# Ledger of designs, part 2: miniprotein binders against Manganese-dependent 2,3-dihydroxybiphenyl 1,2-dioxygenase (bphC)

Target 1, 315 residues: Manganese-dependent 2,3-dihydroxybiphenyl 1,2-dioxygenase (bphC), of Geobacillus genomosp. 3 (q8gr45)
Amino acid sequence: MTAEIAKFGHIALITPNLEKSVWFFRDIVGLEEVDRQGDTIFLRAWGDWEHHTLSLTPGNRARVDHIAWRTKRPEDVETFAEQLKAKGTEVQWIEPGEEKGQGKAIRFRLPNGYPFEIYYDVEKPKAPEGKKSRLKNNVYRPSYGIAPRRIDHVNVWTTNPSEIHQWLKDNMGFKMREYIRLNNGFVAGGWMSVTPLVHDIGVMVDPKGQPNRLHHFAYYLDNVTDILRAADILREHDITIEMGGPGRHGISQAFFLYVKDPGSGHRLELFSGGYLIFDPDWEPIEWQEHELQEGLIWYGPEMKPGGPMDDTTEC

## First folded at step 11 (miniprotein; from l6 with P56E E57R Q86R L91I)

Design m6
Fold by OpenDDE base, fold request of step 14:
Structure m6 (fold): chain B 315 residues (1-315), chain A 105 residues (1-105)
Amino acid sequence: as target 1 above (315 residues)
Amino acid sequence: SPEVRQMLKRIEQLLQRAREMIERGDLDEAIQELLRALREILQALREALERNPEDERVRSMLYRLLWAIALARMLIKRGDYDEAIRYLMEILREILKALERALES
């Protein structure tokens, strides 16, 4: 059987200021702290189901420890391991519980250096009684902070996006959904998924020419008005909103708000208002060079080339 | 490399010309000059890559410049000429610095 990825699972971040990062993600964003292992703190959104969707670990600098993907079947982890090894990729096995709440997994690096993890076995703990939703198809009640529903996607930057697009397609079964093609045929970015989301992963060209960078990861909120409320919450705590406010991308139709974790500099996107793809014969949408303005910003604040939005973190 | 030195000199001359045009208020001409400079650099990088297809640094720089040109064109189309000029000049300065470092190595 062909191994398959089911979803984006979680992201593990290293932060030079754990206390401030925890304050941001737990207390301001409103993610639930669910567990600890050593100095690592595990968090999730109220509508997530797995043990965690974010981990924070103290370190000397901000970096991504790994980006984790859950398989469709338990045997797929081993199948991926074998396939990757056969193609010359070094694979590290992670034992059950080495990452708290997770079973046996593998970690490896993509050719450009992205640290990925593939897993299947994961705990799905219930919320503590005082935080448990009365609605049985929720885990936690949304009780405080910005309170996003779930983790959504990751966006990474590299020197040659097309190589990574092809690698993700060939090795992990990702499909291109939307992409930017320049006049000379160069694909400057691609939004790829294995789910009905427009993207589980975005891969774009790094304007600074760096091979393996995190631009952002995203949590989803149900309504555009939730993003507006999030903006108020952030400003109440004197947190800077990137570009000065929310807007909407043409690409993915995302209503966005970007903010950096003040503890690490890792960028969070608060996301709403996109669309879903259910067609099995979906033809990728090409954004041409003359359409870049509408693709990047349908309405809202202008992106400034060379500005703070070009900042990324190591992965 | 004599080729790198020639490119460096050319970039410096182009930047100087662009500055003079900006000072005169000839923004359209300045933009055209800067875009021409970037296209010439792109051509040189393509030729270098043809000579050494495995040079990832050259390839990376090529793609970076392609994206930069696209963004500059977006700004121009939007009528944001001042920002386009600023950005193009910044990119050329970065290339200049990279070439200088390469010569010192």
Scores: ipSAE 0.700, ipTM 0.860, lowest interface PAE 0.8, mean pLDDT 93
Fold by ESMFold2, look of step 11:
Formats: C-alpha cells, sequence, structure tokens
Structure m6 (fold): chain B 315 residues (1-315), chain A 105 residues (1-105)
C-alpha cells in the first residue's frame, strides 16, 4: 500500500484587501461563504463535497499560505509525513481544527518553496438555512454569480520545471500527461495529475526567473456558455478579463477565461470542457517548440509574452 | 565574477546597437541583432555553467533565456515584429538587472 493523493482540495490565499477579495470570490464568482475563523474567511464552490475550497486571510501582501491535497486514505497523511521526513523535508503538523473544518494535516515546502498541505479528514458541507436542494445529491447551488461547480487545478511557475516535475512524481505520485520540450531539450512546462484530469497541477518556467510564483488556480464550469456568461458578469462590474477574452487551450483542450481578484491580484482561471484520461497506459504527449502557440492557445486571444500575464503573485 | 562582468559589457553594447537600429526604423535588422545577442549570451551562460555547474543564478538565467527565445520566435512567426522587439528588449533589460544585482552581492 502506497500513500496516495486523491485530489486538489483547496487553496489558502493571503490578500491585502480582504473586503474586496471577499466581494470578488463570494459575490461575483458566487462561492458560498461557509465559515470564519479569526480573520480568515472560508468559501466553497457549490458542487464540492468539502468544507471549503478557498480561504482568504488578510495580510500585507498577496501570498499563498498553502496549496492543499487530500489523500485517498486517512492513514496516508502520516505515511506522507514519514516519507517526506525520511527524504529531508521539514514537516509541520497541523492539529485537528487548527484550520477550521479540517482534521490533522501536514505542511511543508517543496525544494523551490511551494507551500503544500496534505490532509484527509474534512467536514462535509451543509446547505444554508432554507436553501437545501431538492436534488438529493446536490447540497446547494447559488442563484447568483458565476457559480462554478468545483475547484479544478493549480498552475505554478518556477526556475526549473523538470526538477519539480520529478519531485512531484517521486514524492506525491503525480503523472506527467502533457509537456513542452524546446528545440535544445529544455522542458519548459508540464501538466501533471493523479486524477483523470490533464492536470491537477501545471508547472512551467517563470518568465522572470523567480522560484515560486502562483500563475493561477481554477474553478470548473459545466458548459462553455457558463464561461460566456461569466465574461458578461465580469464586464458589468468593470473587472478586466485578461488577454481580452476566452479561448481554447491545445493542451487539455479546455476553454478558459483568466481574471485577477481585484483585492489581491491572485489569478483565477474559469475552466470548462477538456478531455479526461481514463487509460492506465497513457503516454505523455510532447509539444515541441514549433507547436508552442497551438499548445498554449488553440484559438482565441493572442499570447503577448512580457505583458500583463507575466505579473502574478508569489507563493 | 569575471564571466558576469564580460556578459554585462556585451549586453550593454548589444542594447546600444539595437536601440540605434530601432531609431533608424530598421526593425527587421534590430530583431535579428537582438536574436544574435541573446544566442551569444546563451552560449556564454553555457560556458559559465561548464566552469561552475553548481551556479544556480546562471542556470536560472539560462532557462529563462531559452524560454524567451522560444517565445520571441513564436512572435516573429506570427509577424508581430513590434511585439517581438518590445519583448526582446525587456528580456535583455531584465537579464542585465539580474546580473548587476549578482555583482552588488
Amino acid sequence: as target 1 above (315 residues)
Amino acid sequence: SPEVRQMLKRIEQLLQRAREMIERGDLDEAIQELLRALREILQALREALERNPEDERVRSMLYRLLWAIALARMLIKRGDYDEAIRYLMEILREILKALERALES
């Protein structure tokens, strides 16, 4: 029995403007505010079966407190702790309830500084008073906002993606699904998962050479038309749609829309469609340098290297 | 280090030449000169890593530059020459800043 990661569970963000970030994620994006602990506010996408998928904590600068991964079995948390310690990783135990709605967890940093958390026990959501769904397998769906179904994935930037790809494979069981290899052999990016998604995590080279920046995290919407409706909602509130509109990735084949939280500058991707990998013998797909444009943008907005998309938050 | 000082001098000279070409309106020539400059700097970074394979600053600059060249080629293939020039100049300026900070420490 090998300890296994089951899914990307939640991301904990620090924001210099808590009121604005809560307005954005709760009222515009339509995540449900489920709890508070001290100055931290906990939110959930309507279709997720965990206490929260996002937490917001006030701070001096926009930062990532942790990126959290749920294990397949309760005993896996301790097994990961043992394995990480044996390989020289400093592991901090988090007591049950220290993060509201969550049991014991471990926190640690990857070699480049990415702040990760691994946990299992989590409180299940309850519908707000008077909002319980008649549909038995649905807890609650808001009648406002963009209203994404679930948290989907995270994309992070680093100086040498291959080292992080290897670390994720060796220590957390992630499998490479698609990657970019430049003419000279340098692997500029990789899309990795433990689920049928093309990526639970994407790791790419940082265009500014920084070791541990968050490019985005993503919420999933059931239909492409939900992304179009999201664009209208964002525009009505004078929130800039990055790159000028939605598009379709070649890698993953998903439709996307990028938007920054106005309170923090953390980037959110609204994500829909794409393909799933059920085949156990999947071989990673290599994208070569001459295919780079099509791999990143199949159609839609132009990539503009060195532009505003290069501005993002630190982990 | 002496390798870093040599690279800084080459970067400044290449930026000066590229600025002169841009001012004359020789955009295609400026792009070619900037690409030659980046490839020359790339070779210097490789040689520096051969002398000191554990230099993480040089390795990071190498990977950043490989990515930048790939993105610049993508822009040129699309015919986005003004964007290619802006991007190439930005990358050279940022590499210069990173090398200057390394010398100050």
Scores: ipSAE 0.700, ipTM 0.882, lowest interface PAE 1.3, mean pLDDT 90
Fold by OpenDDE base, fold request of step 14:
Structure m6 (fold): chain B 315 residues (1-315), chain A 105 residues (1-105)
Amino acid sequence: as target 1 above (315 residues)
Amino acid sequence: SPEVRQMLKRIEQLLQRAREMIERGDLDEAIQELLRALREILQALREALERNPEDERVRSMLYRLLWAIALARMLIKRGDYDEAIRYLMEILREILKALERALES
């Protein structure tokens, strides 16, 4: 059988200020701290199922340690490993428990340097009694803070998006859902998925010409009003909202609120209201250059090219 | 490279002309001048890439500029001329710096 990716699993971040990052993600965003391993803290949203969807590890600089993808089948991990090796990719095996709550996995880098992890085996622990949802199809009850439901997607920037789009397609089975094509035919960005989401991963051109950057990762909120509430919470804690407020993208149709972790500078997108794709024959939606404004911002704050939104972190 | 030096001089001249236009309040003309500068750079990069298709640095710069132009056009379309000018000038300055570094290496 062909190995397949099932979902975006988790992101592992390195932060130069662990305490502040934990404060932000745990106490402000309202992610649940679920485990620790050494100095690494593992977190998840109340509606996540796996052991963690975010990890925070102290380091000298902010960077992405890895972006992790769960396979559809246990054997797919080995199949991916073999396929990647056959194509000349160096693959590192991660032993069970090396990453807390995770079984055997592989780590590798994409041609541009993105650090990926592929896994299947993962713990799905129950919530502590005091935090357990009464609704049986939830793990945690909706929590304090912003309290997003689940991890949603990652957005990464590179020098040549099409190369990565093709790589993701060929090696991991991602499908293009929406993309931006400029007048000269250059694809400036693509939103790709293996799920019904418009994107599990967005890959865009880096305005600064850097090959491997994280622009943001996203957690999903059930309602747009939750994003507005999140804005209030952030401002109550004197945290800056990027672009000054929430808006709605044309691409994905999702509402957004961008905020940087003050501990690391990693950007979080609070995300809500996108559409889902169930058609197996989905034709990717092309956004043309003249449609760029509506694609990026359907309504909301004005984009300022060259502004803080161009900031990225290393991966 | 004589070619790079010539490009640098041209970009500097274009920037200077754009500044003069801005000072006169000729914002539309300034934008056109800046866009022209970027297009000329793009053309040079395309030609360089044709000569060496495997030059990832040139390709990266080309893509970066294509995106920058697209964003500038977006700003222009929405009537944000001041921001368009600011952004275009910033991009051109960055290109100049990059070219200068290339000459020093």
Scores: ipSAE 0.754, ipTM 0.890, lowest interface PAE 0.7, mean pLDDT 93
Fold by ESMFold2, fold request of step 14:
Structure m6 (fold): chain B 315 residues (1-315), chain A 105 residues (1-105)
Amino acid sequence: as target 1 above (315 residues)
Amino acid sequence: SPEVRQMLKRIEQLLQRAREMIERGDLDEAIQELLRALREILQALREALERNPEDERVRSMLYRLLWAIALARMLIKRGDYDEAIRYLMEILREILKALERALES
């Protein structure tokens, strides 16, 4: 029996300005505050069933505390711990309830330093009175703000993407779905998943040569037109829309809008559309160097290498 | 080392010529000079990795440079010459600083 990752669960962020970050994620983005533990605030989108998909903790500077992956079965957590230790990875056990709303977990770093967590047991609390949906399979009644449905994926930067692609494949069962290969054979980026998504995680070369930065994490919006409404909301509050507007990726085919949390600088992608992979023998799609423009930005804002998009937070 | 110092001197001369071309509006020529400078650095990094394949610092710089050259070519193909020059100048300055610091070590 092979241990399996089932999904991207949540991301835990450290922010130097907790008040501003909470305002941004709760009040502007419209995530629901679920719980608190000490100074940590737990949030989720209106369609998220797990206790939280985002946590915010105050700290001296913006960091990613961990990126968390839920296993398919409860026993898989211990199996991953054993397999990772056997391959030389230092593993820290997290006791049940140490992170509120979840059971035992393991935390470890990938070879490049990405802080990962693997867990299974998680509370699925009902919405509080006054916010419950009449529709049985909705967690919350319609939300205020941008109102994304669910957490979707994470994109990270590293010095050698192929090393991390291979590590994810060998140790966590991720499958390559699309990738960029330059003329000289260098694989500059890969989109990998364990779900029907094109990516649960994207891993690309860091344009500044740093080993472990967060490019973005993403929340999914049900309709592409919700991206336009999100842009209006952000402008109403004088929040900078990165690259100047929404666009469409060639890779994944999704529509996107990038915005940094003004309290921390962590980048959020508002994400909609795109395609799903149900084909069990999917052949990864290769994007070649002459196709970079179309692969990264099918249409929309111009990509400006070396510009503000290169500035992001460290893991 | 003397070899790295000589390479840095050649690259600084290429940079100076590119700056003069930019000031005159000779953008195509400036781009070619900047690309030539980056290709010289790329070749030096490949040679360094042949001597020491386990040098992660050099490998990281090589991968960064390969990506930067690909992005610059994308900008040139798009016809965005001003952005290509800005990007090439920025990358070249940063890599030269990293190489100069490596000489001090």
Scores: ipSAE 0.716, ipTM 0.883, lowest interface PAE 1.4, mean pLDDT 91

Design m6
Fold by OpenDDE base, fold request of step 14:
Structure m6 (fold): chain B 315 residues (1-315), chain A 105 residues (1-105)
Amino acid sequence: as target 1 above (315 residues)
Amino acid sequence: SPEVRQMLKRIEQLLQRAREMIERGDLDEAIQELLRALREILQALREALERNPEDERVRSMLYRLLWAIALARMLIKRGDYDEAIRYLMEILREILKALERALES
């Protein structure tokens, strides 16, 4: 059987200032702290179902420890492991409970150095008493802070996006949904998914020529007005909103608000207002070079090349 | 290499010409000069890559420049000439530094 990825599961981050990062993600963003293991703190959104969607671990510098993907079937983990090994990828097995709340998994690096994890077994704990939703198809009740519903996607930068696009397609079954093609045919970026989302992962060219960088990861909010409320909350705490405010991409139709974690410099996107793809015969949407302005910014703040938005963190 | 040194000299000359044009207020001419410089660099990188297709450094630089030119054209199209000039000059300076480092290694 062909192994398949079901969803973007979680991201594990290393931060040089754990206290400040926890303050940001837990207290400001309003993620729920659900568990700890050693010095690692595990968090989730109120509408997430799995044990965690974010982990924070102290370290000397900001970096991504791993980006984790859940399979559709239990046996897919082993199938992926075998396939990756057969192609010459080194695969590390992670034992059950080595990452809290998770069963047996594999970790590996893409050719450019992206650290990925593939898993299936994961705990789906109930919310603690007092935080349980009265609605039975919710885990946590929406509570304090920005309170996004769920984790959504990751965006990574590299030197040659097309190589990674092809790798993701061939090895993990990702489908291209939207992409940018320049006049000479160079694909500057691609938005790929295994779900009805426009993207579970975005892969773009790094303007600085770095091979393996995180641009951002994203949490989803139900309404555009929730993003506006998030902007108010961030400013109330004197946190800088990147680009000066929210806007909308043409690509993916994402209504965005970008903000860096003050503790680590990792970038969070608060995201809403995209579209879903249900067609099995979806043809990828090409954005041409002359359409770049509308693709990047449909409306909102002006993009400034070479500005802080080009900042990334290590993978 | 003699080729890298020649490229460095060209970049420096083009930057100087662009600066002079900016000082005169000839922003359109400055943009054209900077774009010409980038195109010349792109051509040199393409030729280098033809000679050595496995040169990842050259390929990476080529892709970075292609993206930079696209962004600059976007800025020009929206009428943001000052930002376009700033960005193009920044890219050229970065390339110059990268080439200098390559010569020192």
Scores: ipSAE 0.746, ipTM 0.888, lowest interface PAE 0.7, mean pLDDT 93
Fold by ESMFold2, fold request of step 14:
Structure m6 (fold): chain B 315 residues (1-315), chain A 105 residues (1-105)
Amino acid sequence: as target 1 above (315 residues)
Amino acid sequence: SPEVRQMLKRIEQLLQRAREMIERGDLDEAIQELLRALREILQALREALERNPEDERVRSMLYRLLWAIALARMLIKRGDYDEAIRYLMEILREILKALERALES
């Protein structure tokens, strides 16, 4: 059988201010701190059925250590390793337990330098003592912070999105769902997934021509009105809401709010609503140049090209 | 190279004309001059890629410019002329800096 990716599982971030980043993600965003290993702190969104969805490691500057994808079957990890090696990709094996709560994995870089991980075995979450939910299939939901349900997607920037779109299709089975084609034929961005989401990963052209930056990663909120509550929480702590959001995207149709982690500068998108794709014969939606405003921002804050949203972290 | 120096001269002339138009309040005309400068740069980059299709540095600049022009047109369609001018001037300054660095290497 062909090896398959099942989902975006977690992201591992490096932060120059660990204490501030932990405060932001644990206390403000409301992710549960589940474990520590060395200087690394592991966190999860309450609805994810995995040990962690985020790890934070101290370092000299903000970077992305890896973006992790879970396979459908345990044997797929080795199959991906074989296929990537056969195509000349350098693959590093990660032994069970080397990353806390996770079995064996492979790490590698895409042609443009994006740091990916592929894994399968992962410990399931355990509630803190005395806090197990009475609802059988729910472990524990923090009663504080924004408390998002699950990690949703990642958006990354590169010099030539089409090369990465093709690589993801050929090597990891991602399907294009929506994309932007400019008048001259250049594909400036694409939203791709292996799930019913419009994107598990978005890949867009970098406005500064850099090969591998992280624009954002996203956590999903159950209700659209939770975006407004999140905005109140951020403002109570004097945390800047980027673009003056919230708003609604045309692409994906989801409501959004952008905020940077004050400890690292990594951008988080709080994300809610949108549509799901169950149709096996989905035809990708092309957004043309004259449709850019509606595609990116249906309503809410307006894009400001060359503004602060162009400042983001390297992978 | 002589080609890069000639391009820098043309871009600086277009920028000077655009500044004069901005001072007079001729925002539509300033925008057209700035877009003309970018289209000249685009043409030069396309010609360079025809000579050396494997030049990733040139290709990256081309894709960056194509995206920048699309975003500028979006701003113009919204009626955000001051923002369009600010953005176009920023992009042109960055390109000039990159071209000057290429001459110094």
Scores: ipSAE 0.700, ipTM 0.880, lowest interface PAE 1.5, mean pLDDT 91

